# VHH binders against BTB/POZ and TAZ domain-containing protein 3 (BT3): the designs that were tried, part 45

Target 1, 364 residues: BTB/POZ and TAZ domain-containing protein 3 (BT3), of Arabidopsis thaliana (Mouse-ear cress) (q9syl0)
Amino acid sequence: MSSSTKNIPKPPPLPCITYQRFQSSTRKPSSLMRLVPKEALETWDKLFKEGSGADTYVETDNKSHFPAHSSVLAAASPVIATLLNQSRDKNGNTYLKIHGVPCEAVYMFIRFLYSSCYEEEEMKKFVLHLLVLSHCYSVPSLKRLCVEILDQGWINKENVIDVLQLARNCDVTRICFVCLSMVIKDFKSVSSTEGWKVMKRSNPLLEQELIEAVIESDSRKQERRRKLEEREVYLQLYEAMEALVHICREGCGTIGPRDKALKGSHTVCKFPACKGLEGALRHFLGCKSRASCSHCKRMWQLLQLHSCICDDSNSCKVSLCWNFKEKMKKLSKKEQSKWRLLVENIIRARNSLGPFSSRSSGLI
Key: E = the ipSAE of ESMFold2; O = the ipSAE of OpenDDE; V2 = 0.75 times the mean of E and O plus 0.25 times the DockQ between their complexes.

## First folded at step 20 (VHH; framework vhh_7xy4_2)

Design N2 (from M7 with T101R Q108D; at its last look DockQ between E and O 0.03; V2 from the best seeds 0.00; counts 0 for: pae O 9.9 > 2, placed apart)
Fold by ESMFold2, look of step 21:
Structure N2 (fold): chain B 364 residues (1-364), chain A 120 residues (1-120)
Amino acid sequence: as target 1 above (364 residues)
Amino acid sequence: QLQLVESGGGLVQPGGSLRLSCAASGFTFDSYAMAWVRQPHGKGLEYIAQITYSGGWTYYSDSVKGRFTISRDNAKNTLYLQMNSLKPEDTAMYYCAKSSRGTPFIFDYKGQGTQVTVSS
């Protein structure tokens, strides 16, 4: 039973269990790493159930007592260690009172302290009781297990606000984040629940916090969508500029109706938008009313953009490139900075992805 | 100031029904989980039903599941227990119980109770 020998090894730490339900992919375990063997769990569970050498008792409301080992309880919970030390009576007996909860929850709580063993259906039934007990007695491993169970479909739109309020009252930040995520993802349906109505009446500061979080999330989503749309426009402009160079150097076309695929061949046009651009360029070169023509406006902008990027003054084959470079020099400083910023944004978007494969959304 | 007042108890035949009520005052009812706890004569406490703030989650002991229904009306600050298919084993004093704010499933405050007796 007890030993006075200083060289006695400490008992093994209380185990935790990983259920691997967090993994959605099918895979075979490649490692033999296990947290605790089944035999070790069974040994500690047997000690709990048999009570051999028990030196304390756990008292519940239903006039039941069950034997326990103060060394195991104290090792598992610093709060229990303090309570046992305070409970010593005149005869040296100790006990731990856990009242206000169903006795089944107390049994499961103490059993977990020994072996981390539990029945899954009973754990789901008592998960909120066990969460509160794990918080009160500072048992982080049980607290983590309860959070995992709650996150596995236990929380739904009907109970999410009740669980959130419980988590805030128990200072369980991880559950608060889980609940907040559900509120943000499905605000319309959650805000119409009875739980929301009760929270609005009883805790208006929490309602304000949730609404602010939803608004912040919506604002962030809107910014991301706006930037994505801008990036798509810049990439379409870059693709159009490359197609323009291709048209002016080579002319767009394929080799006859019977095309042959040859190794290393460059006779096939890479640019799907070439037909539209070639037509727009021909229109631009022949149009007599360029200043008011919508088709010419787009081509003018594309030629101006090319001239801002092009360094090949002596041998550039793009029509009017030099003319547009000279026009750029004559623009106001305000307009010159606008064009340079646009060019910088187009180059920045190119450097992030590279491929250009689709027609523009109405620019060319 | 803080009060839980149970009512609706009485004598009923096996197979009958009763509806218990608990009027709450002196605290913000909506902010607390509530429970029904019963004590048969000479026996310990049994936590038979529990309900969260809005009723988004409920708990029942195996002894009453399927026969009893806990509910709350937050506008009236009232907790209810609908008891159907009553058995002689259900004879007990029935208490309305309130949790603490920081420990929502530790039910450490009870009312005076109402007696339920089920006999032929």
Scores: ipSAE 0.795, ipTM 0.935, lowest interface PAE 0.9, mean pLDDT 80
Fold by OpenDDE, look of step 20:
Structure N2 (fold): chain B 364 residues (1-364), chain A 120 residues (1-120)
Amino acid sequence: as target 1 above (364 residues)
Amino acid sequence: QLQLVESGGGLVQPGGSLRLSCAASGFTFDSYAMAWVRQPHGKGLEYIAQITYSGGWTYYSDSVKGRFTISRDNAKNTLYLQMNSLKPEDTAMYYCAKSSRGTPFIFDYKGQGTQVTVSS
């Protein structure tokens, strides 16, 4: 007796949250509802409410019977069509039994199948029931509506884990994503909820998945931060180099070109880094311990960096530019590559500043 | 074997209170949504309260809203219904119900029930 281990297919891995910026398209309630004349909807709603010409009925647990039209129900749901056909008696009569849910939810469900009409407050109240019914009876339009309602602030820290599990059972990937995003956004609060505790016990695999998602998200955030910081450093270096060239070519503050008298131009320097660099240069020029001085070392590095970027070292007014360029030729390939990479990163950072990012020197 | 055993029913005066309990066994209690259903004599079933796996969400029918409170203790595998301000209309057999595993919030199993009678 070979025990056929029914290979329950592993649930598909949680979609890698490529944070494509879900632009919250504030999709205004889909303009699609605007395409159906109100009178048509009212007609169908009236047909449902009055039950005129009904050839079948819907039965609920409270023994309530809703008259219905088999053709309408069958058209709205292939599952219901099948069920109605299976229920057909010798006289050709059919019925639909919907048990296990509140009769109000069933009523709303059936009404929706006719006219797509609903009351907003009732939809919010029965959204989970209707989600399940829409899933079970294959009514995609209702399912979409339920998803929209759930996405509009219905989910909170207390119910998010429960809703996540329900959404998974109903194959609602969007709500799974919303729940996951909520967990990631406020993991501390969510992990302290009863929902989390219960899930941890009942579904440890889900806990693991959620934790992994949180870790991954944090890692991505950290990496993004690191890259932004790096970019900022490269931009600062670029600004410093520009200031260096400005000071050496045109003069700024108290420091001027070697070959020209500093014309006291009271003109406000446009280079934000000039003031700092002026101080650094003064230090560098006056420092007796250049070899051991950290400030001097930084200046040397900046000068070397300039030489790497400078296209005209022979005519360059920046001090030691030519010398550094010659020195660079004598460096190991590895060292040359490091400097090249640095230059590339600086240029990349600069180019990432779109033409319009004039750093408004906020004169505060 | 799956079992739901309701208790706490009885005779109470109008305006009185009762607390129903449902002891669950034979299944992973915290993996299922639970409900209280009542059936007045000669009438059908009414879903009056529902609770999700952890209790993160609850549903109440309009007939009991503000008077009844559903809760669960997952460590004790027990569902509760606190009933306050009881009315004669609340007279019914009360059942604890379990949702289906494949279809959450579709309740396919109920206990034997406990009788609640509200009469002056």
Scores: ipSAE 0.828, ipTM 0.966, lowest interface PAE 0.5, mean pLDDT 87
ESMFold2, look of step 20: ipSAE 0.789; ipTM 0.935
ESMFold2 (binder alone), look of step 20: mean pLDDT 86; pTM 0.873
ESMFold2 (binder alone), look of step 21: mean pLDDT 86; pTM 0.870
OpenDDE, look of step 21: ipSAE 0.009; ipTM 0.255

Design N3 (from M7 with Y53F; at its last read DockQ between E and O 0.74; V2 from the best seeds 0.78)
Fold by ESMFold2, look of step 20:
Structure N3 (fold): chain B 364 residues (1-364), chain A 120 residues (1-120)
Amino acid sequence: as target 1 above (364 residues)
Amino acid sequence: QLQLVESGGGLVQPGGSLRLSCAASGFTFDSYAMAWVRQPHGKGLEYIAQITFSGGWTYYSDSVKGRFTISRDNAKNTLYLQMNSLKPEDTAMYYCAKSSTGTPFIFQYKGQGTQVTVSS
């Protein structure tokens, strides 16, 4: 048995077959996943390279005529199908003429139609030619591949405006968006490039479109920042009101009602504003001129805010709650509306918190 | 009305340099990618260099990369090709080409060209 093992030749490698299902919204840009067996692709690539049974040819500018299979080309591109149907040379053969691009780009284009095979370094070198060819001959799979390559760091600040104009001419919306995003992210650098200066002269309507997009993006950023800052103020007020109620009902740290045992300065409290409010309350309790004191003004305002929310007219444990409810009734309609709107904004800011937010108190 | 006029060719010894120019008129030069194409006698066309609207990207064939430099002056509507370290196989008629409006990297030449001859 051991001698038999040593003398037996190694079997040929098994075929490598891979299949994957996918959904468009979860595809990674850099993925080169194949849904077709590798051996099938290699078979078609071999047919392309060998040209066995070719019934047509591709003509390039350098007078090279390389053999091709009309059924393969027509199946891959409806535009090519039409062109082959209309073509005849002096010998009666069909042909496909692709002029105006380097013959290497034509070779890679046709090879892709057979097998989707390509050399990565050459693909990056000719990506713009192949994008244009894929557009002209309606080959969506190659167009998508070119878009993925361009989106993976090929575009820089020096070429972004040139690429944007090319992408508009080829109706490549994804690359137009990529270029626009780059302009928005670093407008100062991009607007100082030669590409921008040339575009300003040759296509001033596009320049205006880009400037308007940058301005709109900045406006949206400023509005989001303003709303976030405003929300933080309302949340701080809510936290202060909540802490006030907690201290008045249960006591916290070194301050609270006489009928509650105080836990001292080392206690842990779930109400974030208690420590800060404790100082304000100590000043308020000890101040001889509370009615006119600027330091006590914040406590008066907090009591007023609480009174606007509190439903418990006569049994509320927050000091002076009923007095401020009566004071509220005597304010002008305009002043009442201002306080009610402030309370509504505070409640709305609190209600926008998730259950696990760092500012959640657990109250509803 | 569209014209592409090549100039700057001539006879030069191996290792020498030439600078080709292409004067463009009858179209908005800034709006098109441009190319240099050469044709050796009795042979087909070779696309040797290409340049985008502002020069933000350039292409060179392997036969000329490192030796030739394409550039454009959009203010003068002129395309240039600086050719250094010339070899006998660079002998050809050189043409300036313009891209099509809807197909930015499909090029057409229309001029008479300028002859470059590299010989002892």
Scores: ipSAE 0.771, ipTM 0.926, lowest interface PAE 1.1, mean pLDDT 82
Fold by OpenDDE, last read:
Structure N3 (fold): chain B 364 residues (1-364), chain A 120 residues (1-120)
Amino acid sequence: as target 1 above (364 residues)
Amino acid sequence: QLQLVESGGGLVQPGGSLRLSCAASGFTFDSYAMAWVRQPHGKGLEYIAQITFSGGWTYYSDSVKGRFTISRDNAKNTLYLQMNSLKPEDTAMYYCAKSSTGTPFIFQYKGQGTQVTVSS
């Protein structure tokens, strides 16, 4: 008799939690408007409590017997239906034995199968028992309720690792994610708990999985930060280019177009980069050591960048725009590609600010 | 072979204290939830305390809540039950129990038990 070792399928690897920040919309627990009339629930609850017309019973370890209706239990759980069909007592009656759990949990479980009624404090007390029972007896509605309760602040740093292991055993993916999220959020605290230490010894593969998840999460955060910083740099470059054009075309502060007298317009400049750029331009114009000066080099780069973005270099008032544009044509393909990429990144950064960013689209 | 050996039971006066111990062997102790179960004479089994793998969560029946404390030392493969403020109603055979494989909090295995008698 070949003992077919039923290959319990290895729990699927923890899905790569693409942390979509579910903004916890504090959706008030949507009062799941009980679509079922209260009177109906009361009727079923009464039927359970009174046991009128019971044709079967539930037995617990304390030798308590709960009268029950085989049709109700069988309808609520296919597993229970099968068990009832296989059971016969000395009198020929069907029965259900639920052993290994507190009698109170069994009572709550059976009550739930009738009316879905429960007391909140009792549910919190027996939530792990009821989760396991719901899993073993294939009661999805109870399982969902248990998951909701667990997700409502029942899990803490001390029990998170234990709950994670239980959730894995009961195929509760949602709770696994909640626990993983907690571990990632506060790895330092969780890894110092007794739960972590025990898990490390008993299930080193799980430890590895959790550590990898933490590392991956941190890497993603760092990458996101890097991208944001990069975007900021591109936006600053864009602002600098706008300021440059403004200064050269209209004038700002002490610097203006060659062909027009600087109207001392005390008008508040709308370009945030103008003040800094004016200073830089002043330096550039007065610097005797332009070839070795770092400030002058930066200004050259800005002027070159402008030439790459400018569509009308022939009429452009920005100094050396035409010259740089011609020079750019003579650059290697590789260098041209680099400048193109830079321009694309700047444009992309600009466009990411959305239509509501009042920054005047005037130049392109 | 799986073994659970309870100890620490005895005769105690009402209001007294006892500490029960359960030595576990033959399985990976830290991979299972554990429980204390008691059986008064002529009565069924009552689950009075439960503890998760690491002790991160505990359960107590209302009958013992506030008086009894379940704990475990995984390094020693030992489960404990500190019993304070004992009452005559606490007189029973006390068993340590191990959860089933793959189903935490369903307890299938129990030891031989230790007798606790609370009498004046």
Scores: ipSAE 0.844, ipTM 0.970, lowest interface PAE 0.5, mean pLDDT 87
ESMFold2 (binder alone), look of step 20: mean pLDDT 84; pTM 0.865
OpenDDE, look of step 20: ipSAE 0.830; ipTM 0.966
ESMFold2, look of step 21: ipSAE 0.752; ipTM 0.918
ESMFold2 (binder alone), look of step 21: mean pLDDT 84; pTM 0.864
OpenDDE, look of step 21: ipSAE 0.836; ipTM 0.969
ESMFold2, fold request of step 22: ipSAE 0.758, 0.749, 0.763; ipTM 0.918, 0.916, 0.919
ESMFold2 (binder alone), fold request of step 22: mean pLDDT 84, 84, 84; pTM 0.866, 0.863, 0.858
OpenDDE, fold request of step 22: ipSAE 0.838, 0.838, 0.838; ipTM 0.971, 0.971, 0.970
ESMFold2, last read: ipSAE 0.754, 0.738, 0.751; ipTM 0.917, 0.915, 0.919
ESMFold2 (binder alone), last read: mean pLDDT 85, 83, 85; pTM 0.869, 0.853, 0.870
OpenDDE, last read: ipSAE 0.839, 0.840; ipTM 0.970, 0.971

Design N4 (from M7 with T101R; at its last look DockQ between E and O 0.85; V2 from the best seeds 0.80)
Fold by OpenDDE, look of step 21:
Structure N4 (fold): chain B 364 residues (1-364), chain A 120 residues (1-120)
Amino acid sequence: as target 1 above (364 residues)
Amino acid sequence: QLQLVESGGGLVQPGGSLRLSCAASGFTFDSYAMAWVRQPHGKGLEYIAQITYSGGWTYYSDSVKGRFTISRDNAKNTLYLQMNSLKPEDTAMYYCAKSSRGTPFIFQYKGQGTQVTVSS
């Protein structure tokens, strides 16, 4: 009985949401906000408030009736248009029932459909209701406004998980990202909230997603840091090599070129690494246990590195440059590749400092 | 079967306090926003308090703001309404309401209600 282990194909990797840095192109909101004249807004708001010529009504759970204009509502929302048509009685009368939400929210919602007018404090108060209404009735303009309000500091550590779930239900990607960002930014605090605890129980998949996002974010951060540190190391190596060349060619401090007397030139050394390197060189020159000495090993590596970068090893004043270059030719391809990579990284790091650092010394 | 069972209503004097409870069953309680709705006699429904999944956000109508507190215990599948400083105007049938999963904060389901009467 040969147990055919059905190779369940691994689900395709979740698309790497390349967080394309939405470079906030400060596209100046092309304030082509067609400045709707205030008078026009007032006219529409007045029409709503007065209900003059209303041919339909909006009914709420509190038995409140808002007179409305079917044409306006239908124009504002295709969903409402459909609902109105479905409600049409034999006499041609229509109605819209909006139940399950506070009447105030419904009022705001309907008002918005007319004039886009709203009170800021009320919008903040009913932003979640209005978000849902805008979603359900397909009112993108209101939905955008709700999203903007939510994005302006409305979300906090206590409500972030709840808002996230709501945003997901309403297909509000922007708010999902905002919430996610908040979770990532302060995972410790958010994960201690009741929102997180509840979510963990009710939606373990979401928890997993959030945790993965946090891990990924941290990984990226660590990687970035690592790269920066590496870059710094490469730059230091570059500086050290420059200093080495300077010391060997021109002399610096107490160390002169092999072929020239150290002219006491009180000239301020422009190479920051010279002071340290001078000490290292002195040690290297005086060390009796070079083979076992860690300092000497480092110096040896630096010299070897120099030889890899030096284009003129035959005339190079750096000690052993030619020898190292010859030795390098005898290294394994793997080892050569390692040194090549190191050189490339150093050069890359150097080039990243921009044109101002380009003392084009004749390195590769 | 989805059930919402309200309790804790009764007769109370003006200025008194009551605590309503709603026992929820038949659904994943912590996956829904919950609300308290009241209906005075002869009047429509008033949404007086709402609470998100975890209680991270609450809503109160102006009529009850500062006096009532909505809370939930998701471990017990129970919604609460602490009512303080009760007024005669608070006399109503009080319902626990459940939102829809697809439309959060649209409350379509309510319990049988519990009567709250505030009278001297």
Scores: ipSAE 0.835, ipTM 0.968, lowest interface PAE 0.5, mean pLDDT 87
Fold by ESMFold2, look of step 20:
Structure N4 (fold): chain B 364 residues (1-364), chain A 120 residues (1-120)
Amino acid sequence: as target 1 above (364 residues)
Amino acid sequence: QLQLVESGGGLVQPGGSLRLSCAASGFTFDSYAMAWVRQPHGKGLEYIAQITYSGGWTYYSDSVKGRFTISRDNAKNTLYLQMNSLKPEDTAMYYCAKSSRGTPFIFQYKGQGTQVTVSS
């Protein structure tokens, strides 16, 4: 309202809770109601809409002015407080000039300063304008709300690079991380977009940062995959060593259709490698040229591994266990260290299984 | 130095089409969001269409949504507005506007504009 309207009432005092940060959760059940009574928000929203007691106004590009309360605006934004002190119209009234954006975005921005009220569909439509306004006028609660809206599916492959550049200009680190995550997850698709092409030309340092982040992420994924594959090999070696002990102590009397099935103790072999390993052991024990036989080399290695793990010094029934223990003592320290590291890795892989894991069930 | 030159306006009948162009020079065009703004005679400015750096996102006012299409050709430093199904209320001076890097969706126009008149 203009100052030419005499006897305008002074605005009511601001409730101490109207400037609290808007709170929401992923499910959003009544979080706002816990912090601010609904009646208080409605009171301030009504004051905004009615403009009673306004002592300033907001000027937009559409040559309209709407009334406002300088105490509300100044309390909500220190930037606005400074601007109101610096601006006077012909009649000596203070005013706030917001040009360069649609007037609907200005209306929503000012309404938010009063009551934190907004219409959800309009908020999504103007989210970028409101993000920039909240940054320019230092309104952190609105900035956080805009970030939440952007994070809820607004960003896609075609706009992610444009949004990233805007977020960097507005110092919005959470949106920068959301955009980076999307680039990493779908690099081939994002890097083919017009947004990437424009950024490559206009901001090559950002392109370098993104490419380095993608490469680092791929390196971590490859290392995790390699370790998983290595763990599987170690578990297979452990299974073979246990099958060797089984063969040497008891013999494999029967082999059922499912060698891994835990059925009746009298019929089904629990060791999947038993069939092939029994034949390999018989070959090894009868082979005249063990030192040069490639088939015997694998059995030699398995017996060596067993001897490193075996704690049964007197009565071990695995063939040649003691002989391999003695051979281990004669190896160089480098060679001994290599075998012990391998054994440690095998045991560590075995120990990472739960007692009810399907792979460890063959040990029951 | 910095220049925004609008063209493509003219007289059309209701239901007709026009394509506006804005030639930009004196700055790195692809580093800025761009907009079309119109001003009917004696009235204020209306921000009718906006486009991000690469065109990954666009905005349209309700008055033109579905009828107008903003686009940009960053290789030619040119902004476009395709206007279809024109109405008498679209009669205005049309300007292209540039944002700043620090305030990417706050726009200011600099050119003389191009007049669009829609009458029977």
Scores: ipSAE 0.768, ipTM 0.925, lowest interface PAE 1.1, mean pLDDT 81
ESMFold2 (binder alone), look of step 20: mean pLDDT 85; pTM 0.873
OpenDDE, look of step 20: ipSAE 0.834; ipTM 0.967
ESMFold2, look of step 21: ipSAE 0.724; ipTM 0.912
ESMFold2 (binder alone), look of step 21: mean pLDDT 84; pTM 0.868

